# Designs tried in a protein design chat: VHH binders against 1-(5-phosphoribosyl)-5-[(5-phosphoribosylamino)methylideneamino] imidazole-4-carboxamide isomerase 1 (hisA1). Part 9

Target 1, 247 residues: 1-(5-phosphoribosyl)-5-[(5-phosphoribosylamino)methylideneamino] imidazole-4-carboxamide isomerase 1 (hisA1), of Ruegeria sp. (q1ght0)
Amino acid sequence: MMIYPTMELLDGRCVTLDKGNLDAPMIWHVDPVETAKGFAEAGAEWMHLTDFNALQGDSSNQDLVEELIRTAGLPIQLGGGIRSREQAEFWIEKGVGRVVIGTMAAYDPAAVAELAKYYPDQVVLAVDVWQGQVMTEGWRKSGAWTPEAFVKAFGNAPFAGILVTDIDSDMSDLDAQLGLISGLAEQAHSPVIASGVVRSKDDISRLKYLPNISGALVGRALFNKTITLEEAMETAQPNPEPVAEFL

## First folded at step 1 (VHH)

Design h06 (framework vhh_8emy_2)
Fold by ESMFold2-Fast, scan of step 1:
Structure h06 (fold): chain B 247 residues (1-247), chain A 121 residues (1-121)
Amino acid sequence: as target 1 above (247 residues)
Amino acid sequence: QVQLQESGGGLVQPGSSLRLSCAASGFTFSSYWMHWVRQAPGKGPEWVSSISYSGGSTNYATSVKGRFSISRDNPSKTLYLQMNSLRPEDSAVYYCATEGYLDQSWTFDYRGQGTQVTVSS
């Protein structure tokens, strides 16, 4: 299973949001470019990047995101505010590895399926689940999708991955989160990437033995020092071969 | 319903000590990492410290390492932060948070209302 070290940006800084509240971000006080280079140096194959200013139509992070794409030393999958073909194509032309599409897919699934056909293996479908329904920006119950129906609506569109987040699971019910993600992975034609599950090495161990889960995002647990990136990647290996004990 | 309730803040002079408490309810406290986060006026939140479910692992921000000590009492479902050698720059509202934080999407964070610490002569 692949570990995606995850970075979230707001006003040029690495942050984590409290309840999605852009007015009160938790700031990690690290340099984004050096942090991304650190991910590459640790051996990560991909990183995940979300631009929270772009969610608000604010392009102030654009130069920083372009610098990360040029200098990080690993491919980036980028999310946040990508709501049109033109925006997706802009980032693809700038050299981003993948674009992550969420809200646009719920409002215009045909356009997103078409985008995936034009850019095979470069589009990631985001499936955010709240109270058993697919959430979009500003949750709307009218026209709401179940996660299963939503994924099925895209048929065989050639997504690079499907990024699944269960945002309202009881904190004591990890099994419910794993059940949702595993159930979607059984039905999906594209690789499934888990988000919001990894809080410790034990969560990685549970995920790696579930069928059809290809990777997991690790963000907050990495920044708050609950696990190191090296530990996460080692734990995610399903068939470790004996390596020299002497480094 | 998950609830976290912070207490123990106050107005103290530089060099003083305070012990903050966080009473947790509505979830299996002993199964989760717990954290302290602070926010000063005009600044974003800053992570302060984390503790594993058993208390066997602790982590600290560089700015507080050696001065602050995080601990927990699982039977009473309480998280603590012992703050020594307090400085004016430690003045902030202190929040406790659980690891029920979800990455990359809109999150549910069961942080409480916070407790104000003011370090001033």
Scores: ipSAE 0.000, ipTM 0.205, lowest interface PAE 10.9, mean pLDDT 81

Design h07 (framework vhh_7ubx_2)
Fold by ESMFold2-Fast, scan of step 1:
Structure h07 (fold): chain B 247 residues (1-247), chain A 119 residues (1-119)
Amino acid sequence: as target 1 above (247 residues)
Amino acid sequence: QVQLVESGGGLVQPGGSLRLSCAASGFTFSDYAMTWVRQAPGKGPEWIATISSGGYTMRDDSTKGRFTISRDNAKNTLYLQMTSLKPEDTALYYCARSEYWDTGPFDYRGPGTQVTVSS
């Protein structure tokens, strides 16, 4: 299972948010570029980056994100505010490894499937789940999707991954989160990446034994030093098989 | 019980302006993000803008130069100021209560107010 060290940006600084609440960010007083280089030096194969200013239609982090893409030393999976083909293509042309598409899929799932076909292995589908339903504007009242039906609707479109977030699960509801993610991984044609699950290395241990889960985002736990990136990656490795005793 | 009621729609000429209002009741309005969505005849819903409880806004790129979302927490009212209206802005406009920024999910929406842009 791959660990994705996760960085979230607001006003040029590393932050963490609860359920996207921009009104109460936890600000980490670290340099984003040096932090990303640290992820690469620790041996991470990919990182996840979310731009919260871009989610607000604010491009003020654009130069910083371009610098991270250019200098971090590992490929970046970028989310936040990518709501059109033109925006996705902008970042792909700037050298981002993958773009994460969530809200756009609500309005034009066919266009998102076509984007994945045109840029195979460079588009990640975000599936955000709240109270058992896929949450995007206009689907809740006019035709709510279950996560299973929504993932199935994209068929075999060649997504680099499907990023699953259980928005309304609290910290005591790990079994429900694992059930949702495991169930989606069983029916998905693309690799499934878990988000919002890893609070400690014990959560990684439980995830790594579930079939069809290819990776997990780890953000807050790295920044608050609950776990190091090296510990997370070591924990995610499969245990070696026992060798048969020879006679 | 949550209730959202839109008003301010109507017939307007191309190039004109309208201000839509959404009156909220049955919940603490200031605690929630609020969203405007439109649906044109024969098309699916299209997100316009979201404003957080703290006043952060996210807007659709195609309309953000012409449309402004705002809120008045003292009046429990959400607004959409629309300028330079075009025939393609003709749609049913509705407001919705939202809780998450990236996906803009809503758990309640109003019945909508019709905006028709024609001469």
Scores: ipSAE 0.000, ipTM 0.216, lowest interface PAE 12.8, mean pLDDT 81

Design h08 (framework vhh_h_nbbcii10_fgla)
Fold by ESMFold2-Fast, scan of step 1:
Structure h08 (fold): chain B 247 residues (1-247), chain A 126 residues (1-126)
Amino acid sequence: as target 1 above (247 residues)
Amino acid sequence: QVQLVESGGGLVQPGGSLRLSCAASGFTFSEYSSYALGWFRQAPGQGLEAVAAISWSGGSTYYADSVKGRFTISRDNSKNTLYLQMNSLRAEDTAVYYCAADLSYEGYFTDEYDYWGQGTLVTVSS
C-alpha cells in the first residue's frame, strides 16, 4: 500500500483544518517547499497537495504550487478548485502528476470521463461522502449521488485513482469508514486511495489488508508528529512471509 | 456587458406546451467560464424556485421534483441560447421564469448565479 504524505495550503502556509473549518486553521510553522523536499528525501513515491485558497476561487497560492511541482522531487497529485477542463489542462501542462477532480465530476460526469480518456492515469476522482451522499460545493441536490452510483457512472474511464473521504465519520466509527472504502473498491475499475482514515499506525495496519486499496493519505498525523513518514511507509509494507521448518 | 434575455412566455391552457428561450450576449456558451445555465421561477406571492439546470457541456441536467418528466432543459452553443421545453403544464406552473448563468459552477441550481435575465411571464389558465 502506498503512503501519500499530504500537504494542505492556506495563504501560503501548511495548515490542518478542524472538520473543514477555514476560519480556524491550525497553522504549521514549516516551509512548504522544504517540507515537500523532506517527503521526497524520506522515500515517498507521491505526495498529495490540496490548495484551500484555490478551493475558494483565490489564485494567491499559484506561484507556490508551481514551485512545489518544479522542486519537490516527487510527483504531486493536486486538488482544490479544479472545476473545468481548461484548469485541469493548465496544471497538467505545468507538470503536475495528477489532478484531483470533485465538484466538476458531480456536475458534469460526462466531461470528466472524457478528460480521463484524454489524460489517462493523470486524473483522480474525488468522492467526498457526507451522510451517505457525495458532497459538492454548491447546492445539495447537485450532489445527490450515492457514492456507489457516482463511481459506477464513470464506467471504465481510466482514472489514476479514486480518492475516498468519509467526512462525517470519526475515529469511533472506523468500521463504517472501512466498510464504505472497501465497498467502493469492490465496484471500482480504478485503484482506491483512502483519505481521512489514518490517525495512527494501527489505522494503516487495518487498511493494508483490505482488498483493492492501493494507498492512503497521511496529513495531520505527520504534521503533529504522531507518526513519522518513515514509520507510516514501514507499517504499510507487506509483512514478510514467515519461514517455517517442516519435518 | 453580459446580458440574458428571456422570450416565449404567454398564456397557455392546462395540459399544453410552451418553449422558453434565453438569448445570451457578452459571453459565449463555448467558453470555459460559462459553466452552468439554469431556469428559475417565481410564482405570485412565493419565493424564487429552481426549476432546471444544465452543465456547460450539456452532459448533465438537473430538475426540480415538481417538473421532472414534464420539462426539458437544453442549450445550443452555436446560437448562444438556452431553452426550456415545458410539457403537460399545470396551473401551479404559473410564474415569472428567469434564466441565469453561473460562470464558475458555484451556487449551481441556486439564486447565487452570476447573471440573471429580466424574466418572462408564463400563465397556465382556463
Scores: ipSAE 0.000, ipTM 0.186, lowest interface PAE 14.0, mean pLDDT 81

Design m01 (framework vhh_nb_b201)
Fold by ESMFold2-Fast, scan of step 1:
Structure m01 (fold): chain B 247 residues (1-247), chain A 125 residues (1-125)
Amino acid sequence: as target 1 above (247 residues)
Amino acid sequence: QVQLQESGGGLVQAGGSLRLSCAASGFTFSKYAMGWYRQAPGKEREFVATISSGGSTYYADSVKGRFTISRDNAKNTVYLQMNSLKPEDTAVYYCAARLYKGSWYPLTESEYDYWGQGTQVTVSS
């Protein structure tokens, strides 16, 4: 399973939010560019980047995001405020590895399925869940979709992954989070990436044994030093195959 | 049945203080984020401050360091303590309630589920 070290930006700063609550972000006093280079140096294959200003229609982080894409030294999957084909193509042209699409997919699933066909393995479908509903507009609005119906609507569209976030489960309720993610993974045709699940090495260990889970985002636990990126990546490795001994 | 009722507005001199209260009824107050918005004559309504169900606060830059938002879940009331008032703070102040859904602050007006009728604050120069 791939570990995605996760960076969240608000007003040019690395932040962590509890369940997306921006009314009191935890600001990590680190340089975003140096932090991303650190992820690459540790051996991460991908990183996840969310631009919270862009989710609110504010482009103030654009130059910083472009710098991260150019200088981080690993491919980036970028989420936040990408709501048109033109915006997705802008970021792809700037060299982003993947674009994460949420709100646009809820409003125009056909257009997003078409985007995934045109840019195979470069589009990630975001499925943000609150009280059994898919959330849109940066978690501000409850959509008309259940998570199951939403994923099913895309059929065999060639997404790089489906990024599942269970917004309303308590951080201590791992079983509820795993149940949602596992259920979606069983019906999805694309690999599922878990978000908001990893608090410890034990969470990674449980997640890696679920079928069709291709990776997990790890943000807060890295920034507060509960787990190192190296420990997360090591824990996510597949178990070695049994060695058959011949007499 | 849902009601938000603001009080504590009035006329105050520049440099003075006022404390606004918003009494809530008809919903499970402790589960809601509470906010204050204001509208000056001839302007659109603008965000002032918010407090989450868990007590985290966020302020507009124009009021940061001067205003303090707080809540009392036992009394179903949210407060806005306004210090060092300026003539530019003159506005109708609105209390608003929003179910916490793991969302951002500041939020747009459309994200709030319930609104009060407003209380007038006038700051004389």
Scores: ipSAE 0.000, ipTM 0.158, lowest interface PAE 13.3, mean pLDDT 83

Design m02 (framework vhh_gocatamig_d2)
Fold by ESMFold2-Fast, scan of step 1:
Structure m02 (fold): chain B 247 residues (1-247), chain A 119 residues (1-119)
Amino acid sequence: as target 1 above (247 residues)
Amino acid sequence: EVQLVESGGGLVQPGGSLTLSCAASGFTFSRYYLAWYRQAPGKKRELVAGITSGGSTVYMDSVKGRFTISRDNAKNSVYLQMNSLRAEDTAVYYCAAKFSYPTWQYDYWGQGTLVTVSS
């Protein structure tokens, strides 16, 4: 299972949000570029980057994101405010490894499936779940997609991954989060990546035993030093093959 | 149909006052966090004030003590009372709504209302 060290940017700073609340960020007093280089030096194969300003139509982090893509020393999976083919192509042309598409996919699934076909293994489908339904920018309680129907609608589109977040569970409801992610992984033709699950090494161990989970995002736990990136990657390693008894 | 409709913008002298109103329809207003953002030409969009479903408020430092955000769930409306207006407050003001918890992205935005502070 691949560990994605996760960096979230707000106003040029590394932050983590308490349960997604943009109005209550925890600001980490670290340099984003140096932090990303640290992920590469620790041996991470990929990192995840979310630009919270871009989610609000604010491009003020663009130069920093371009610098991270250029200098971090590992490929970046970028999310935040990518709502058109032109925006996705902009970032791909700047050298980003993958673009993460959420809201656009719920409203224009055909366009996003076509994007994935034109850029195979470079588009990640984000599936944010609230009260058993897929969340979008224009979310309505009635008539929303179920997560299962939504994932199935994309069939064989060649996504690099499907990034699943259960946004209505807190971290104490791990069994509910794991049930959702495992259920979606059974339906998905693309690798499933868990988001919002890992708070400790125990969470990585539990994900490791679920079939068809290809990776997990780890953000807050790295920045608050609950686990090191090296510990996370070691924990995610597959179990060695059993040694047969000599008969 | 979901709508956020701003009103109350206009031209005002420095030191004057304006009240912005935002009328909401098409969603369960009382469950939502509501905010006022502003954007001046050549500047990024910035949070001016926000109010939770429970009534807790937040303000940008430069408006604290001058602006007051309030909500009326019975009328599906949010308000921004702006006092002691300065030239720097000139901007298009946007009403925005998101599910109060746990969502991190705004679900709905208004079209904006222009506030011009000049003599």
Scores: ipSAE 0.000, ipTM 0.152, lowest interface PAE 14.7, mean pLDDT 83

Design m03 (framework vhh_brivekimig_d4)
Fold by ESMFold2-Fast, scan of step 1:
Structure m03 (fold): chain B 247 residues (1-247), chain A 120 residues (1-120)
Amino acid sequence: as target 1 above (247 residues)
Amino acid sequence: EVQLVESGGGVVQPGGSLRLSCAASGFTFSKYGMSWVRQAPGKGPEWVSSISWSGGSTLYADSVKGRFTISRDNSKNTLYLQMNSLRPEDTALYYCARYHLPSKYTMDVSSQGTLVTVSS
C-alpha cells in the first residue's frame, strides 16, 4: 500500500483543518517547499496537495503550487478548485502528476470521464460519502446513489485512482470507514485510495490487511508528529512471505 | 471568515409547511455546491438535500423526496429549503453547509442551525 504524505495549503502556509473549518486552521510554521522536499528525501513516491484558497476561487497559492510541482522531487496529486477542463489542463501542462476532481464530476460526469480518457492515469475521481450516500451535486438520479453505483456510472474511464472519504467519520467510527472503503476497493477497476482514515500507524495496519486498497493519505498525523513518514511507509509494506518449507 | 446563518424554523402542525433560508458570507457563494443537513434530538446528523453551484442540479434524501425543494439565489448569496407536508419525523435542528474537496471533511456547517418542530 502506498502512503501519500499530504500537504494542505491556506494563504501560503501548511495547515490542518479541524473538521474542515477554514476559519480556524492549525498553522504549521514550516516551509511548504522544504517540507515537500523532505517527503521526497524520506522515500515517498507520491504526495497529495490540497489548495484551500483555490477551493474558494482564490488563486493566491498558484505560484507556490507551481514551485512545488517543479522542485519537490516527487510527483504531486493536486486537489482544490479544479472545476473545468481548462483548469485541469492548466495544471497538467505545468507538470502536475494528477488532478483530483470532485465537484466537477458531480455536475458534469460525462466531461470528467472524457477528461480521464484524454489524460489517462492523470485524473483522480473523488468520492465523498455521507451516511451511506454519495455527496454529489449535478448528478441527478431517482433513488439513493450508493457509492458503488456512483463509481460504476463512470464506466471504465481510466482514472489514476478513486479517492474515498467517509465524511461523517468525524464520529470516530473507524469500522464504518473501513467497511465502505473495502467494499469499493473490492469492485473498483481503478486503484482505491483511502482519505481521512489514518490517525496512527495502527490505522495503516488495518488498511493494509484489507484487500485491494492501493494507498492512503496521511496528513495531520505527520504534521502533529503522531507518526513519522518513515514509520507510515514501513507499516504499509506488505507482510513478508510465509517461511517456505525446506526442501 | 466563512459564515452560514440559518433562519425560518418554527413550530408547525403535521401537514404544514416552512421555508428555511441560509445567508452565506465570506466566500464566493456562486462557486460552491450547498446542502442542508439535519440532526434530530438524540440522533446523528442526516443529509437532507444538495444543490449544484449553478442551481442546475439537485439531489434529495429518500425520506424527503417529493416534499422538500432546495433552491438558491446566487445574486443574494442565499440558500433555501421549502418544506411541505411536514411529518413529526422531520423535527430536527437544520444546518446549511458548503462543499469542500475530499481529503478533508467536505462540509462546513453552521454551529447555530434553525430548529424545526412538527407536533400535534
Scores: ipSAE 0.000, ipTM 0.188, lowest interface PAE 11.5, mean pLDDT 80

Design m04 (framework vhh_8emy_2)
Fold by ESMFold2-Fast, scan of step 1:
Formats: C-alpha cells, structure tokens, sequence
Structure m04 (fold): chain B 247 residues (1-247), chain A 120 residues (1-120)
C-alpha cells in the first residue's frame, strides 16, 4: 500500500483544520517547499496537496503550488477548487501529476468521465461520504448517491484513483470507515485511496489487510509527530513472505 | 426538506448564561452530526462546536472551550448549546448546521439563526 504524505495549505502555510474550521487553523510553522522535499528524501513516491484558499476561489497560493510542483522532487496530486476542465488542464499543463476532482463530479459527471479519458491516470475522483451518502450540493439536488452507486456510474473511466473520505464527525469510528472503504474498493474499477483514516501506525496495519486498497493519505499524524513518514511507509509494506523450507 | 430552527438568543450582561436550541425536521436527526456556527457583524463565520450523530465525539473552538457545552436529544430532534460566562466577544448570530466545512464540497445546511448580544 502506498502512503501519500499529505500537505494542506492555507494562506501560504502548512495547516491542519479541526472540524473544517478555516478561521482557526492549526499552523505547523514549517516551510512548505522544504517539507515537500523532506517527503521526497524520505522515499515517498507521491504526495497529496490540498489548497484551502483555492477551495474558496482564492488563487493566492498559486505561485507556491507551482513552486512545489517544480521543486518537491516527487509527483503531486492536487486538490482544492478544481471545478472546470479548463482549471484541471491548467494544472496538468503546469506539470502536476494528478488533479483531484470533487465538486465538479457531482454536478457534471459526464464532463469528469470525459476528462479522465483525455488524461488517463492523471485524474483522481474524490468521493466524500456523509451519513452513508455521497455529498451532492448539500442535498439541494435530489437523487443523492450511495458511494457504491456513484462510483459505478463512472463505469470504466480510467481514473488514477478514487479518493474516499468519510466526513462524518464521529472520528472515533474506525471500523465504520474501514467498512465503507472496503465495500467501495470491492466494486471500484479504479484503485481506491483512503483519506481521513490514518491517525497512528495501527490504523495503517488494519487498513493494509483490506483487499484492493492501493494507498492512504497521512497528514495530521505526520505534522503532530504521532508517526514518521518512514514508519508509515514501512508499516504499509506487504508482510514478508515466509522463507520456503525447500529452498 | 431539511429545516433547522434556532431559538434562545437575547440580550444579556457579561457573565450571564443562555441556552440555545435548534429544532430539526425533514431528516433523520439521530443519523447526522450537528454543529453550532456563529457570525459577528463584519466578520466571517466561526465554528463553535460539533457533536457526532452517536454523541461520542464532541469538540469546541478554543475561544469557547470550558464555557460552552453542546448536547443533543435525538428523540425530540433538538440540538442545544449551553453558554456560560458569556463575554462581549460572544455577541453574534448563532446558527445550527448539519454539515462540517472539512470536505471538497462547498455547501452547508443551516437555519435562520438566533441573535446573542452580550453587553453591559
């Protein structure tokens, strides 16, 4: 299983949000560029980057994100505020490894499936689950999906991955999160990447035994030093096979 | 049709207490996480407190921790915010919401709000 060290940006700083509170972020007082280089130096194959200003239509982090793409030393999958084909193509042209599409997929599924066909293995579908259903414009639109039905509706579109986040506020319910992710991975054509699950290395150990999970995001636990990136990657490795007695 | 109706606000003096209520209808209240968010004049929204659908996870903004208590009564479909030791800086319109601001999705459900004014 691949570990994606995760960086979240707000006003040019690495942050973590508690309950999504943009007005009181926890600021980690580290340099984003040096932190990303550290991920590459530790041996990470990919990183995940979320731009919280871009989620609000604010482009003030754009130069920093472009610098991260050029200098981090590993491919980046970028999320936050990508709501059109033109915006997705802008970042692909700037050299981002993958674009993460969330909101756009809810209101224009056909356009997102088409984008994935034009850019195979460069588009990640974000599936945010709330109370067992995929979030679609805060229930303003009828026909809210189950996560399984939503993913199935995209058929064989060649997504690089499906990023699954259980945004229910009950963060203590790991078994429910693992059940959701496992059920979705069983049905998905594309690889499934877990988000919001890893709080300690024990969570990685439980997650890696689920079939068809290709990776997991690790953010807060790296910044608060609950786990090192090296420990996370080591824990996520397949179990060593027993030495054959005949050889 | 999701509907949230806040009540219990008013004008009080510093050091006073108020209890806000949020009556929910149009959805299975016991299955949803609930939040209190406030907005003071000229400022953006500030998250105040959250409670999970199961009631196991409760959290507070640093500015209100130790003074405010969130609770819910699933049979009556009501969310509460007990506010103690009120300060002038707690003056705001308080909203009950069913949606956290921690996803790629840009939406929330909230009621009309209830005004709290703390003034000497």
Amino acid sequence: as target 1 above (247 residues)
Amino acid sequence: QVQLQESGGGLVQPGSSLRLSCAASGFTFSSYAMHWVRQAPGKGPEWVSSISSSGKYINYATSVKGRFSISRDNPSKTLYLQMNSLRPEDSAVYYCATFPYRSEWDFDYRGQGTQVTVSS
Scores: ipSAE 0.000, ipTM 0.186, lowest interface PAE 10.9, mean pLDDT 80

Design m05 (framework vhh_7ubx_2)
Fold by ESMFold2-Fast, scan of step 1:
Structure m05 (fold): chain B 247 residues (1-247), chain A 119 residues (1-119)
Amino acid sequence: as target 1 above (247 residues)
Amino acid sequence: QVQLVESGGGLVQPGGSLRLSCAASGFTFSRYYMTWVRQAPGKGPEWIATISSGGSTMRDDSTKGRFTISRDNAKNTLYLQMTSLKPEDTALYYCAKLPYGWTESFDYRGPGTQVTVSS
């Protein structure tokens, strides 16, 4: 299972939000560029980057994100505020490894599927789940999307991954989170990446035993030093298959 | 800095009505899905209704005949109109801003407003 060290940006700084609370962001007094280079030096194959200003239509981090793409030394999957094909293509042309699409997928699933076909393995579908239903901006369907039905609507589109977040579990109900992620991974054609699950190395150990989970985001636990990136990657490695003896 | 402040709760008789308000600041309110969630004593949080940036709504089946979610983007305010209130509706009611495909963070919740339905 691949570990995605995760960096979240607000006003040019690395932050962690406690339960999404922007009133009191935990500001990590580290340099974003040096932190990303550290992820690469530690042996990470990919990193995840979320731009919180871009989520609100604020482009003030754009130059920093472009610098991270040029200098980090590993490919970046970028989320935050990508709401159109034009915006997705802008970042792909800037050299980003992957773009994460959430709200756009609910407005125009066909356009997002076409984007994934045109840029195979460069588009990640974000699936945010609350109370068993997919939550996205601009959802205009008369009935509620189940996560399964939503993912199936994209068919065999060649997504790099499906990034699954269980919003209402809020890190307190791991079994419910694992059940959701496992259920989606069973039927998804694309690799499933778990988000919002890893608090400690024990959470990584539980995830790696689930079939068809290809990776997990790790952000808060790295920045608060609950786990090192090296420990996370080591924990995520497959255990050697036990040798079965038979007569 | 995101702020959500609920108001309009209080003590009400069974069969009564209340309109809850949630005043939002510190973000572009019109761009976000907003939701109402309640938490009764000794129980976990229960989702009630969500409204999209464009005004489309999703509602819990058990309350959708009695509760209506709406928004006023000019006032940065979210509403929950509650009718035919029952003792089982007694709970702390929160409004919340939903994330935009966020990876490891939940969006903001307000402090809540208490609704008590009793004789």
Scores: ipSAE 0.000, ipTM 0.187, lowest interface PAE 10.9, mean pLDDT 80

Design m06 (framework vhh_h_nbbcii10_fgla)
Fold by ESMFold2-Fast, scan of step 1:
Structure m06 (fold): chain B 247 residues (1-247), chain A 128 residues (1-128)
Amino acid sequence: as target 1 above (247 residues)
Amino acid sequence: QVQLVESGGGLVQPGGSLRLSCAASGFTFSRTSSYALGWFRQAPGQGLEAVAAISGSGYSTYYADSVKGRFTISRDNSKNTLYLQMNSLRAEDTAVYYCAAPKWYSGLYPTKDEYDYWGQGTLVTVSS
């Protein structure tokens, strides 16, 4: 299982949100570029990056994101505010490894399916779940989805992955989170990546035994130092075969 | 400042056709290609009604049940222009038609409250 060290940006700073609340971020006093280089140095194969300013239509982090793409030393999957083919192609041209599409996919599923066909293995479908519904920008009268119907609507579109986030993680019910992710992974045609699940090494151990889970995002637990990236990657490795011994 | 200007309205007989245009200034469709654009109408003595919307990519569209199969929404991002092709017009299509754009979001929103920028309107009258 692949570990994706996760960085979230707000106003040029690394942050962590509680339940997606942009009004009360926890601000980490670290340099984003140095932090990303640290992920590469630790041996991460990919990182995940979310730009919360871009999610709100604010491009003020654009130069920083471009710098991260050029200098981090590992491929980046980028989310936040990518709402058109033109914006997705802009980031692909800048050298991003993958673009993560959420809100656009809920309101324009045909366009996102076509985007995935045009850029196979470079588009990630985001499935953000709150109280049994796929969440987008605010409350909308059209485009309401259940997670199951949403994933099913894309059929065999060649996504690089499906990123599942259970925003209801405030319930602290790991079994419910794993049930949701496992259920979606059973019906998905693309690999599933879990988000918002990893709080400790034990959570990684439980995820790696679920079928069809290809990876997990680890954000808060790295920044609050509950787990190191090296510990997370080690825990995600398959258990070694027992050594045969003849006595 | 963002400005939308409608044109193409007029008097037409039942069963006829009209094409409305909405020219955008103060922003380009390259900047707004991710944003849904919509048409709304207000008939005499009635409230504002959603007619059609088109996604930034142009691949997804919304139509009110009253116009489905008769009206076609389209956009030309190179010309910063939104269109509404109206066919098989009926007397009940008589209304002032408004072009609308959101400020900071994407999606196919049928409610007026999701749109921040509005044109001045163009009158369509369907009568014998």
Scores: ipSAE 0.000, ipTM 0.134, lowest interface PAE 16.0, mean pLDDT 81

Design m07 (framework vhh_nb_b201)
Fold by ESMFold2-Fast, scan of step 1:
Structure m07 (fold): chain B 247 residues (1-247), chain A 120 residues (1-120)
Amino acid sequence: as target 1 above (247 residues)
Amino acid sequence: QVQLQESGGGLVQAGGSLRLSCAASGRTFSKYAMGWYRQAPGKEREFVATIYSGGSTYYADSVKGRFTISRDNAKNTVYLQMNSLKPEDTAVYYCAADWSPYLKTGYDYWGQGTQVTVSS
């Protein structure tokens, strides 16, 4: 299972939000560029980046995100405020590895399926779930989609992954989170990436045995030093099979 | 017991320049990120610029290329050099300090603000 060290940006700062609350961010006193280089140096194969200013229609982090893409030394999966084909293509042309699309996919699923076909393995579908409904507009608006119907609407579109976040159960109920993620993974043709699940090494150990789960985002636990990135990656490794020796 | 005090605000004509200063008292801030925010009448506080202890700087797109943030750790002071000022830059400018990464309320310390008014 792949570990995605996760960086969230607000006003040029690395932050962590409690259930998406932009009014009370936990601000980390670290340089985003040096932090991202540290992820690459530790051996991460990908990182996840969310731009909370862009989520609000504010482009103030654009130059920082472009610098991260150029200098981090690993491919970046970028989310936040990408709500048109033109915006997605802008980031793809800047060299981003993947664009994460949520709100646009809920309002115009045909356009997003088409985007995934034009840019295979470069589009990630975001599925943010609250009270059995897909949330849009930075978790501010409840949509008309169930998670199952939403994923099904895209058929065999070639998404790089489906990023699932259970907002209701975020940090509070691992069994409910695993149930949602596992259920969607059974239906999905694209690999599923878990978000909001990893609090400790034990969460990684439980998640790695679920079928069609390709990876997990790890953010808060890295910044608050509950686990190191190296520990997370080691824990996510598949158990070696004993060698059968014929005598 | 860290206090931040802004100075250097005032009235300036469009196209002019101002330099804001923020002095931190109570302890040295060399290890901490320092930032500038602004609030125009009837609007929420808006990010302007941040400088990290190592010197890395980040700017809001609306001010990039016009404003420069810098720091003098020996004086416990952060500066905002504002060039090519526009009427839309009119706001109260606040200095902010982040010395604890585990606090949830945004920046740990805020100054009282300094008024910048840009006339047309």
Scores: ipSAE 0.000, ipTM 0.226, lowest interface PAE 14.4, mean pLDDT 83

